# Miniprotein binders against a7ua95r516to809, part 57

Target 1, 294 residues: a7ua95r516to809
Amino acid sequence: ASLSLLSISDLVPDLQFIFFWMSNAIEILYFIQQKSPAYMQTIELMDDKAGSKESLLSATISANEEAMTILEEVIMYTFQQCVYYITKTLYVVLPGLLDCNPFGTEPSSEQCRRAAGVCVCAVCVMPEAVRRVVSVFQTTSDLLQQYQVHSEIQSQMFAYLFFFTNVSLFNQLIDKGPARGWFQRSRVLQIQASVKILLDWAKGAGHNHLAQKFFAKFCSTVTILASPPQQLSQMSWKALCAEHPSLKPVQLHRILTQYQLMAELGPLPIWQPSSEDEAYIYRTVDLLESFENH
Key: E = the ipSAE of ESMFold2; O = the ipSAE of OpenDDE; V2 = 0.75 times the mean of E and O plus 0.25 times the DockQ between their complexes.

## First folded at step 5 (miniprotein)

Design P31 (at its last look DockQ between E and O 0.52; V2 from the best seeds 0.00; counts 0 for: pae O 2.7 > 1.5)
Fold by ESMFold2, look of step 5:
Structure P31 (fold): chain B 294 residues (1-294), chain A 85 residues (1-85)
Amino acid sequence: as target 1 above (294 residues)
Amino acid sequence: DTYEVVIWIRGPEEAIRKLAEEAIRIAEEMGAKVEEVVIEEKDGEFTVYIIITGLTKEQAEELARRIEELAKKYGLEVRVFIWEI
């Protein structure tokens, strides 16, 4: 009852249990894959008695196959359960990134304050909304480390969490942005600052490559929206597509439409899609991203 | 090795425009580029964002110090953000 609010700290005991099972299953699977051939070779070197050697080999093969199947299912299930719980908490905290104002946040360290209120470190001005998202990622990272989860699985988990974050933020910005006023020039600058703070955290945490890969669509969107009007107006549709390959034509068209409206650049479209892309700029089915595409 | 500076200013329109004009002059004397000035009026309160690029770290920090001195002079609330590009 007391856990009706989805915070990552409230889920830690359940996540500890799940990470325990996942980490142990991975280690046992690795052992079977690496050490089982030596045991099988030992059986093959035994004296060949009528029926006994072949029967032992058959039973050993069956046991290995059954064990590996069970372990793989445990790993898959525990991974999916971790993702389920973690993304539920992310879903709750991610919208706040689009609503916060980093420029109004007081510096959090004495070094930043003593530099006359200038922060050269994004962590020093981390708004509460950004801190809540970082807390989910940092808690996840701490648990993966605590239970010594194989580094490949850790990478896969963060790849998925960044993918989920990208899809959630992009879809919400595109879908709710007009109604929430998120395309206003000042709001876009605030959103860009929040994203920069989050990306600085990801870089410092050793996730820069994964963040660059899996945040590309949302980051491209914010980069375009934050671009100065004089600069963006001089870029052709082709140049924008080349600079932002993660964006589908319908997505780029929607972003530029909102940009032109909010930057008050007049009613006539500035960016003319190529003939090939014209067929796709109104495909609404392609506008929002699927959470199943990672 | 280049830095972006975003100057956020809030207060009365007259004082904000004076500070913004001086901030632009300082940036230009450093050889920096003023990319955009965003002016927002909401409920009678003015907020200005000045986006400046093409600065070294030392220039960005010096710009920030001079802007904070001007903010004190004009009695304005100012926040200066410095980002490496």
Scores: ipSAE 0.630, ipTM 0.888, lowest interface PAE 1.4, mean pLDDT 83
Fold by OpenDDE base, look of step 5:
Structure P31 (fold): chain B 294 residues (1-294), chain A 85 residues (1-85)
Amino acid sequence: as target 1 above (294 residues)
Amino acid sequence: DTYEVVIWIRGPEEAIRKLAEEAIRIAEEMGAKVEEVVIEEKDGEFTVYIIITGLTKEQAEELARRIEELAKKYGLEVRVFIWEI
């Protein structure tokens, strides 16, 4: 019940605290890593008189190793907490993306943070459902930049968020799509347009490679569903597998079966799985994506 | 020639058919391909999706402009989206 009311804006204060500690821990860890060799050299240059040098060196090494271990744990923990909170907000807003009609006249409710007055930027002209998803990503980006989080950690954060988004959208489309009418021609075109808007934002934000990589499965699904019947009916199972390598055989088979039903094409021998794939199309456990394997 | 134009039109049957025909003609004159035309009817109102491919950026922008002008002339609701493929 309470999760449906959580906006990313409501979580900003908590996220700020977590990002602050994450950034600081990274900076301290980096400092130790960069300075440790110089400290060791300084100890090594001390007069060798009384066996105290080896003991001091050993103690310094042990203290640095312990400090680095603790800092790594803090970084990992804070990263996980950020992901946890941000993915909760995504979970709430992502279903709206599949029901979105980007061709409709929706009033832009949110003012662009970058401009006073009427803004015509790409975010301001987005459909509300797309804008809500983009707002989560943009807020995350803004926080990461505000706290000067290391670029590698930023990349890992967005990789995971795009992964989560892809899994969520793919699973919803495959599981609920037939019942919700998301496989209908007009609805597919709406979903395709909404996804393109999201991907264009990701490109503009400098995350094009990550977006293309982690949205591949969902994009492949939408691309197949958006293909005209005349075109798709000419593509063999092998050709479709080759063009959409992100899809497992069971997933491709499900998509094609639902497409066939929706388009009233009847059985298409050309879409029959190869003998090699025939055993795999019945692995229903592999149909939906897992969140655990990232 | 890596641009796609998606046209969404809503309105009365006669008006949308006329605009769709003109849009197709313009696209063909540009050497573009009409990939699909989807028509839906609900309660006497029609919605049309037109997908056009094989356009340069400049052609896509010109096509969009011309369609928006025609839609305005016919009093139709239109949305045009341009994407790089």
Scores: ipSAE 0.109, ipTM 0.617, lowest interface PAE 2.7, mean pLDDT 86
Fold by ESMFold2-Fast, scan of step 10:
Structure P31 (fold): chain B 294 residues (1-294), chain A 85 residues (1-85)
Amino acid sequence: as target 1 above (294 residues)
Amino acid sequence: DTYEVVIWIRGPEEAIRKLAEEAIRIAEEMGAKVEEVVIEEKDGEFTVYIIITGLTKEQAEELARRIEELAKKYGLEVRVFIWEI
């Protein structure tokens, strides 16, 4: 718990250094892109009768292209280093999100009214495990703001962090869920509450669009698993595919199989894959998601 | 603009059953839908989750107030969670 927090704190000085250089490289690149046309026009208007004007233009174009290439490489490298260290920290804290209980977490007086043993919460109570995940995202946001990193790069950073989180949580739930008891009805409700807290943070931080786009697979999984048995048993395979297009047939089949085991549904055939999907529900290669954007 | 209410109750089985039945009755009288009742047992203690939908914010807050009175009557640990769906 404290070890994970210390790891995040230990990375801050290194991340500050990397963000500093990333911000500087972006600023220099932007300066060249904005000033290059004016400078080239200045050369073009130069009253040079010796004929060196064409040589100067050629040299300036070459120098600008080389400088931009180097800056783009620096930006890419620093971006990849930030992503690496941030996602390494996320990987350590993410499993806690699947194991915590927001409903059993002690509420503060700010979040809930308490009287006679009853607590009424207007917002979900954030457990420590969710707070650790949110802390990584908030620290990232704070550093991006502190070093005034261009908004497009900020969006790319959070797009990747949400993508990584989505893949990590989905893979952990599918692969380890049965052994960890995560498919038990009460545990799924707890996971859904934790996801709601995380998505609420993303909305408050101005990243609602990115969160909806990059958490689609994990959110679809949790939505299906949290569906009441009576409701889910009345939904056809076709209806579930239509509502959850981010899920591959093998993934949907695995999720429904786990649901059926935990919910003790009747023997009636509820979910019948189409004939074209039937061949794909057994493709093990497509069960878990890759961290490569594929 | 509808809200979901989750009523979380912890305690002995008999007391939980009575409170849960009363809570469901109140929710249904208010025109709400009871989506699911989830029960878990650990170390002899029971925890019940009652998932309720179909309420406005004002109705959800009124339900929470009435559940507070019930919890006081039964002496049980009860938490009520309200969020927009």
Scores: ipSAE 0.622, ipTM 0.876, lowest interface PAE 1.4, mean pLDDT 81
ESMFold2 (binder alone), look of step 5: mean pLDDT 83; pTM 0.785

Design P32 (also named ff13; at its last look DockQ between E and O 0.01; V2 from the best seeds 0.00; counts 0 for: pae O 14.2 > 1.5, placed apart)
Fold by ESMFold2, look of step 7:
Structure P32 (fold): chain B 294 residues (1-294), chain A 85 residues (1-85)
Amino acid sequence: as target 1 above (294 residues)
Amino acid sequence: DTYEVIIWIRGPEEAIRKLAEEAIRIAEEMGAKVEEVIIEEKDGEFTVYIIITGLTKEQAEELARRIEELAKKYGLRVRVLIREI
């Protein structure tokens, strides 16, 4: 089927099967790691009158190594399959974050409408575009908890999902932003607000540190673009690089160029790249991010 | 003075101008800085964004309360976002 037909709910049955096997493989691996030394110690204490002790010990070591190897491969494969399916659905819903106007979203409940912006509940103010992305993350979290997947694997999965989200949003903003009008001042504020809602969800879900780490490039981009002109025009290239280390020189240069166009600023001497960075600001091959981990 | 407030206001021109002017005055009374005012018009409906910095948490919350009361007075749609900077 086409990418436009992918929904996380359509994939839940397949994901349940994959999570089941992944969680069981993890539990068996930990059992072997925890209990195997005690069994080896029992063998070491056995009487070796017929020489069978050495043969049993060697066979047990070999069997444990083979089992652990197989289990590690199952865990890696099932993890990769989960990520593949989940990112397919995520890819479909992420572009909506860049077109969303969270300020224009009416509170969806009578209580929220009456409260009018002081203590509005997060659910009733969440735009549909943000809700769709959160639904993918929340469904993933629910499945991980349902199958009691080890916390280390849960963290790795969300690290990858946030990495994927960062790359997808950053690349679309940089690549399509001029044509879509996403660099207009009001649009940047709208994008900032949408990202803030998503980051608040991540914080409430216990993923704040992962989001801060893996969403850094896109967040830095939005932070720069959302900065008021009076404030940003006083920050040097060196200061911007130091404040936003996740951005490559070509990326920062492109972001500032788009900012200048929308704020109707001419070239600013303070934004001149350092002599070291000057060699890198035109490397178009470095502009967009790769979905591959390095 | 470590907080930013973004005020989004939408509605008819006359009411929105009055609310925006009062919002700026309230921010100035608190010693805050108005960093940017963005005004958009489409099909007779106006939208204004006001970015204010230099607020304490308590000042940002008080600003939000006063703006929301003014929005009710003028019959305007408003959303106030507060963030630590």
Scores: ipSAE 0.382, ipTM 0.799, lowest interface PAE 3.1, mean pLDDT 83
Fold by ESMFold2-Fast, scan of step 6:
Structure P32 (fold): chain B 294 residues (1-294), chain A 85 residues (1-85)
Amino acid sequence: as target 1 above (294 residues)
Amino acid sequence: DTYEVIIWIRGPEEAIRKLAEEAIRIAEEMGAKVEEVIIEEKDGEFTVYIIITGLTKEQAEELARRIEELAKKYGLRVRVLIREI
């Protein structure tokens, strides 16, 4: 009945079942792809009557094409179901990442026990909200490894999960940020710390390249917002656009406007859009990203 | 490769001021630049963020160790975040 019952751990039995079927379908597909050419060549080398040999070749080609089509559909369906379950869980836990304070988080007794006897760099402690997000990704990684899912499928799954997380966090920050106070100077530093913890996990898991690609928009947003006023004031609109190509002009304009308000930089605008971008900004009402198309 | 160091300190005003001054002094002695200092007050408790750049990874880690020692001396809560820029 409680929201905690919707945790990733509650979905593990269902996910295990779906990953099992997906992995098996992938392995069968690979078997057919690898063995079919050799078998077809064996048929072609047969000293049988021409009509019988051609009939067998035709039947084998048709059967293989049908089997491969069915397996591809099963793989697609099970992949989509895994993504659906995992992203539903992410959607519930992601807003917490924007609302937590890694600097103010105290280490648990468990974290202290793990660190005992090990000298580590002074870093922020992972808040429960960040741990919930990391737990979803870690559980996904564990299941992919448990069922020995092919590396390309693993990469595709994390690409989508990172894409989903990026869009969700960006939309939450832009849409709800002003009302939630998330654009306050200290709050942005807290968000930056939380994002660093998440990205450090991705790097440790071997997904650094995917994380850099699919978190680009949200990372650009946080990077700009976390910049010291003296540094950001020295950058032109053109320089910011060039350094943050993932941001649309209307998105960059919104971010800089919020920065100017929170940093109390004064009444005069520091950043002036180009004439082309200015026209676009005034015409565009849609700031938020779509969850469709990678 | 240079690193950014964010020092977070929470506690009463007098102790915070002394720790922050010593932290800035140590950073400057190491050749670092202090980019920004953010101070917040809530119910008589102060929170200070000090943003420092211009350090190597090894220097940033050394700064963090020294700041942690100061925190123990003053009985204050301190966190240090180190990131590559």
Scores: ipSAE 0.587, ipTM 0.868, lowest interface PAE 1.7, mean pLDDT 81
Fold by OpenDDE base, look of step 5:
Structure P32 (fold): chain B 294 residues (1-294), chain A 85 residues (1-85)
Amino acid sequence: as target 1 above (294 residues)
Amino acid sequence: DTYEVIIWIRGPEEAIRKLAEEAIRIAEEMGAKVEEVIIEEKDGEFTVYIIITGLTKEQAEELARRIEELAKKYGLRVRVLIREI
């Protein structure tokens, strides 16, 4: 099937199966970890008839270690599969966030379509492109809750998904932004609004800290681009580096250079990199983010 | 007063100017700040972006309602976004 036709809804049956096994494996692993000491103590309290106690203890330890190892492998595998499927869906919908048209025909969310009349909930009033991204995250959240997946695993899942989303959006904006007009003032404002809607959702879902952490680079980029020329032109390179520590020197330099071109500003000495950063602004290998650095 | 209202308006120049002026007036009457107004023209159609800050939740909702009503009156396409900052 063409990746372009893949929706999160199409993956729900497969994801349900994977989440079921992941949750069960976590519960069993946790049970073994908690009950193993009690079982060992019970064996230790048995009458020491004929040296069988040590053998039974050794066999029980070995069996528990093997079971725990297998369960950990199942958890890792199922986690990776969930991430794989969900990130494929994100890959399809994320570009739409940058190209969002606020005047598009936007149907009510599927969740609100059952209500008689026009729903004015936050999900129904958001642009369709944003709604599609939010739907992926919401579906993921709903599945994790449905299968009662351990909170730590839920946090790790969202951390990775936000990481992936940030890398994808940042790289697209930096690479294609100038050519697609995403650096234009009006488009930046639209992107900023769209990202804020996503962050508001994350806050409402209890993932505010993770969202702020993992979206920092993309948010910093959008914040700079959304700054009025009169304000941004008064900020020094050092001030911008300090305010946006998530950006590498090469990234900040690229953003400012493209901003300058877009805003038709002459060369600004105040944006000149420091002598310390001057060597780093030419490291084009560091310009785009890697999906491996999580 | 931590709410922001972002307004996108599209349509004929004359109608947009009237709506923008009224929107600004309403915002000012509420004690809100108009942070930015951007006007773009393409093929005789205008698009206006208005960013308003310093609103309560209730003020933001009221502002949005009034702008949507005005936009309908003028036959303009409008999108309003309310956000907590």
Scores: ipSAE 0.063, ipTM 0.613, lowest interface PAE 2.7, mean pLDDT 86
ESMFold2, look of step 5: ipSAE 0.292; ipTM 0.758
ESMFold2 (binder alone), look of step 5: mean pLDDT 83; pTM 0.790
ESMFold2 (binder alone), look of step 7: mean pLDDT 82; pTM 0.784
OpenDDE base, look of step 7: ipSAE 0.000; ipTM 0.173

Design P33 (at its last look DockQ between E and O 0.02; V2 from the best seeds 0.00; counts 0 for: pae O 12.5 > 1.5, placed apart)
Fold by OpenDDE base, look of step 5:
Structure P33 (fold): chain B 294 residues (1-294), chain A 85 residues (1-85)
Amino acid sequence: as target 1 above (294 residues)
Amino acid sequence: DTYEVIIWIKGPEEAIRKLAEEAIRIAEEMGAKVEEVVIEEKDGEFTVYIIITGLTKEQAEELARRIEELAKKYGLEVRVFIEEI
């Protein structure tokens, strides 16, 4: 069987085509929206010699509405296609992030694509697993800039990609974490360090607010799991809910239960859910995040 | 056919290539689709990611079991993720 090596670099030609059409459609749509009032005014100033003015105005309005509708469909379609391809690539590389040891002495041998020589930039010194994830985001950023895609669309793209990344990492950690040993303190610290590198990149790329917003659940989970038992055992359920508002009661309860098992703490009355939350901790349907909630 | 399997393998080139080939073969024999295979090298160690789709729950679990057994046989580090799509 031919190993089809699929990397984000292999998708670049297809993505370039899609980004080209998306950018052009946005520019044309914007042009129509800006020029339509001027065209209508020009028609309104024409001599009404034979009732032709009203018919021309009506025809122009109808043609503009149709063109705008088609362009909006093209923009939506191309956006969805970009998201589809990029999220597939993320899906491949994200599991490696949870297994990454960023404290390893392994030098990154990959040269920064922007450097003519040995680059010591933040990306070049990243652990391989983190660098792969960052490479997907950086490639996306570079394409969006290359094709001069409108800033709002860029923000929407990164919002969705960060959302997707958070959902994927959170769900994997909650579902597979206990079995994979990711709830062990040493592993949690590795995950925390890896996520910090990713967040630092996002900050450097100008996406700090989006990253903080959309990674909140995963970061909260990692923060709780990274907490020393002596510290976490002193925090009440109510305090933990207040510090980690991104977590649903069922999610927090699951994290604390697994933490308790891992740390061999036995039952902690201080972590008992409030009477208000008690019904919600059994809503297992709310345990994992949905990709549809964006 | 609503399950996917993601396989992460780490180890020496020869061993990971053999395991990856066996994983792909098993998936194909099950009638599953291999969506992606990514191989990366760092400092003489190789990492392989394989995404397999079009599996039933039982097929995904069986694939995971077989891959974990093979990985143990080859002395490779492996992680297998099963997700409903």
Scores: ipSAE 0.000, ipTM 0.183, lowest interface PAE 12.5, mean pLDDT 84
Fold by ESMFold2, look of step 5:
Structure P33 (fold): chain B 294 residues (1-294), chain A 85 residues (1-85)
Amino acid sequence: as target 1 above (294 residues)
Amino acid sequence: DTYEVIIWIKGPEEAIRKLAEEAIRIAEEMGAKVEEVVIEEKDGEFTVYIIITGLTKEQAEELARRIEELAKKYGLEVRVFIEEI
């Protein structure tokens, strides 16, 4: 079977088993950490006439340490497996966001339908490309809640999924954007609208903090590219760096270069990199992001 | 609170130009600023984006209503996006 066609719904049975074991391991680890001292205290209150108390305490300590080690390994492994499977489905659906035209999506709501041959609304229906991505996130959220996974682990999982999404979208835009025409003004506006729809979903789903933190590089890129020429041309290199700290100098330089090409602008003195940054705008090794977090 | 409006218009060139010109005039009557007009032609079909800023929430909603009425008049496909900035 082709893994490139993998959907999140096809993975749910496997993910259910992985979440089950991860959640169980977390609960058992919590029990050992919180309740085991009380059991040891019970042993310490025993009358010990033959040294059995010391043997029981030693065996209990050894069993607890071994169990905690095994449980921590299970939690780490199951977390990694969940992330692996979920990011495989994200990798398949994310490129569609860059090709999506949310303006051309036919609305299905009654509010939009009443306009005789036209639709006038903020966003009536989620475009297919955005819906495919949201489906992965929503299914993940539903499974985490169904299996009552600890909230800290849920946050860590979504932090990584948003990080992965950011890296995937940023790298594709930077790497393939010129050849795919994604830097054309109309395409940038389409991408901006698609990203806004996705971010609105994240905000409504209670993930706004994580989305703001972990989508920063891609969102900064889209914000710059979507800026009207009159607004952007008034912003110096230093001001752009300050407003978009997630972008490395080589990345900001590349984005501005593509903007200039598509807006048919000549070099702007105000966008000249600072003398400090000038050393770094050609570091191609820093252009694309790594999927491996530091 | 200020709002940004993006008007997306698709259809025949003559009708689009008329609607776009009226949309710009309405925005300027409201004291708003037209930041950019993006025009794309593909296969003889025209698409225009008009980016307008400096609107209150009520002005953005009023602009959207008036654009919807104009779109009916000209028989054009229009999508209006309203964002708080």
Scores: ipSAE 0.486, ipTM 0.839, lowest interface PAE 2.2, mean pLDDT 83
ESMFold2 (binder alone), look of step 5: mean pLDDT 83; pTM 0.780

Design P34 (at its last look DockQ between E and O 0.24; V2 from the best seeds 0.00; counts 0 for: pae E 11.2 > 1.5)
Fold by OpenDDE base, look of step 5:
Structure P34 (fold): chain B 294 residues (1-294), chain A 85 residues (1-85)
Amino acid sequence: as target 1 above (294 residues)
Amino acid sequence: DTYIVIIWIRGPEEAIRKLAEEAIRIAEEMGAKVEEVVIEEKDGEFTVYIIIEGLTKEQAEELARRIEELAKKYGLEVRVFIEEI
């Protein structure tokens, strides 16, 4: 199937299977961890009539360790499979977020049209491109809740998905932004508004801290690009570094250089990197984010 | 002055131009800057997109209110967004 046709809805049956096994494996692992001490104590309290107590204890310990190891492998594998499928769907829908105009879109009542009235819920008023991204996250949340997956695993899942989303959006904006006109102020404002809708959803879903943490780099980039030339031209390199600590020197330098070109400001001495950062601005290998740095 | 107002208007050409002109006038009277005005035509309908900057929060809210009232008076579809930058 072409990647362009892959929707999160198409993957739900497979994801349900994986989430089922992941949840069960976690529950069994927890059960073993909690009950193992009681079982050991029960064995220890048995009459040592036949010298079999030590052998039974040793065998029980070994069996529990083996079971726990297998369960941990199952949990890790199922987690990785979930991430793999969900990130594939994100990969397809995320580019649409950068091209979205949230100011001109009619509210898509399609999801709530089943209700006899105009739904004014936050999801129904979302632009289609934003709604598609939110749908991936919402489906993930619903599945995690449906299968009662442990809260720590849910947090790790969303942390990774937000990380992936930030890396994907950031890299696309930096690499393709100039050529696609995404650095034009009007387009940046559209991107900013679209991302705000996504962040508001994340806040409503209880993931505000994770969203703020993992979207920091993309949000910083958009914030700089959305800044009026009169304001941004008054900010020094050091001030910008301090305000946007998520950006590497090479990234900030690239953003400012492209901003300068777009706004026709000419060279600004105030944006000149410090002597300490000067060597780092040429590290083009650090310009784009890696998906491995999570 | 860290607020911008983004105005989206849809309707007949004459009506949207009139509302846009009024919106711009109100913004200028507030000492705001009109950054961009885009007019698009599709299938005989017109859309206007206006970006206004250099507003206080109070000015942005007042501008939004006045534009919404005018749009209602003219029977136009309007969306007004206030963003902090």
Scores: ipSAE 0.119, ipTM 0.641, lowest interface PAE 2.4, mean pLDDT 86
Fold by ESMFold2, look of step 5:
Structure P34 (fold): chain B 294 residues (1-294), chain A 85 residues (1-85)
Amino acid sequence: as target 1 above (294 residues)
Amino acid sequence: DTYIVIIWIRGPEEAIRKLAEEAIRIAEEMGAKVEEVVIEEKDGEFTVYIIIEGLTKEQAEELARRIEELAKKYGLEVRVFIEEI
C-alpha cells in the first residue's frame, strides 16, 4: 500500500496478508522450540554403532539454530511492516486529539453524567477525533485476534503504538502549542478529557499497563498543565521532578514556562531548578522526543 | 474517598454567570472547595469550567442533580463530570 493512503480500512488487506505470515512464522518457531528437546532426546538414546551420533546431533543443532534465526528475522520484518502501515495512519489522525472538544459533543442520553469511576464522556458518543484514533487501535486489535497472534507479540505491538502516540502528541503539543492556543486552561481540560477516553479504551482492551508505561511523558505534561494554580504553585522543582520522572529538565522547564504564561503567574522561587539541573534546562536537543528511541 | 466535580457550562454571559454563581453557592453549602473557575469566550458565546473538590460520592451526586435542575431553569447547556481522587 502507498503512503498516500490515509484510512486504516484501506490498509486492512495488506495488514491481513502481513499478519497471516507473521502468525505462521510464530507458530513454526514455537513448534521447533517445543519439538527440539524431544528429537535431541531421541538422538541421545541411539547407540553409536557407526560413530554417527555426534554428527547427527551437531547437524540437528545447526539446522534448528539456522531455522530459528530465519524465523525470528521474518517475525521482526513482518512486525516492522505492520508498524509502518499502522503508524502512517496514526500520524494523520493524532493531531486531532489536540484540537478536540469532547465536552461539546451531543450526549445520547443523561447516562453520560453517572459513569462511576470513569470519565462520563466514555458513556456518551465518542468525539470524532478520539473515534478516529480508537478506530486504528481497535482495527489493529481485531486483526491480531483474528490471526491469533501470540499475546507477547500483541503486547509488543501495542507498546510501540502507544510509544509512537506519546511521542507524536508530546512533540506536537510542545512545538505547536503556543501558536495553536493549546496551553489555554480550557483547552488543556479538553485535551485531558480526550486522553482519558483513549486511556479508558486501552484499559478495556487489556492494555492498561502498557498505556500507563508508554503514555507517561504526555500524561505527565497534561497533568501538570491541568493542575489548579494554587496546588501547582506549592510544589517545588524537586517535587515536580520526583512526581514526573518521565520529563527531562528542559521539558519540565518549558511546561512550567507555558503554565506561568497562561495562569498569569510571575516567576516562582519554588520552581527554580536545582543547581544540578540548571545545566540541562536549555538543552534544546532534549526538548523533542525521537520516534526511533523505542 | 474524595471526589472532584467539573462543571462545564456554555451559553450567554449573563445566564452562565448566574448558573456558575449558584453552583458555587451549593458547593459551599456542602462544605466543598471551589478550586478554580475557567472562562473562555468565542464569538460572543461563553464557556465556563468550574472545578469543585472535597466532596463525598453522595455529595457529588447531589451537586450534579441540583446543577442539572438549574441548567433546565436557565436554559443552558451543562455537563457535569464526577471523578474519584
Scores: ipSAE 0.000, ipTM 0.378, lowest interface PAE 11.2, mean pLDDT 79
ESMFold2 (binder alone), look of step 5: mean pLDDT 80; pTM 0.753

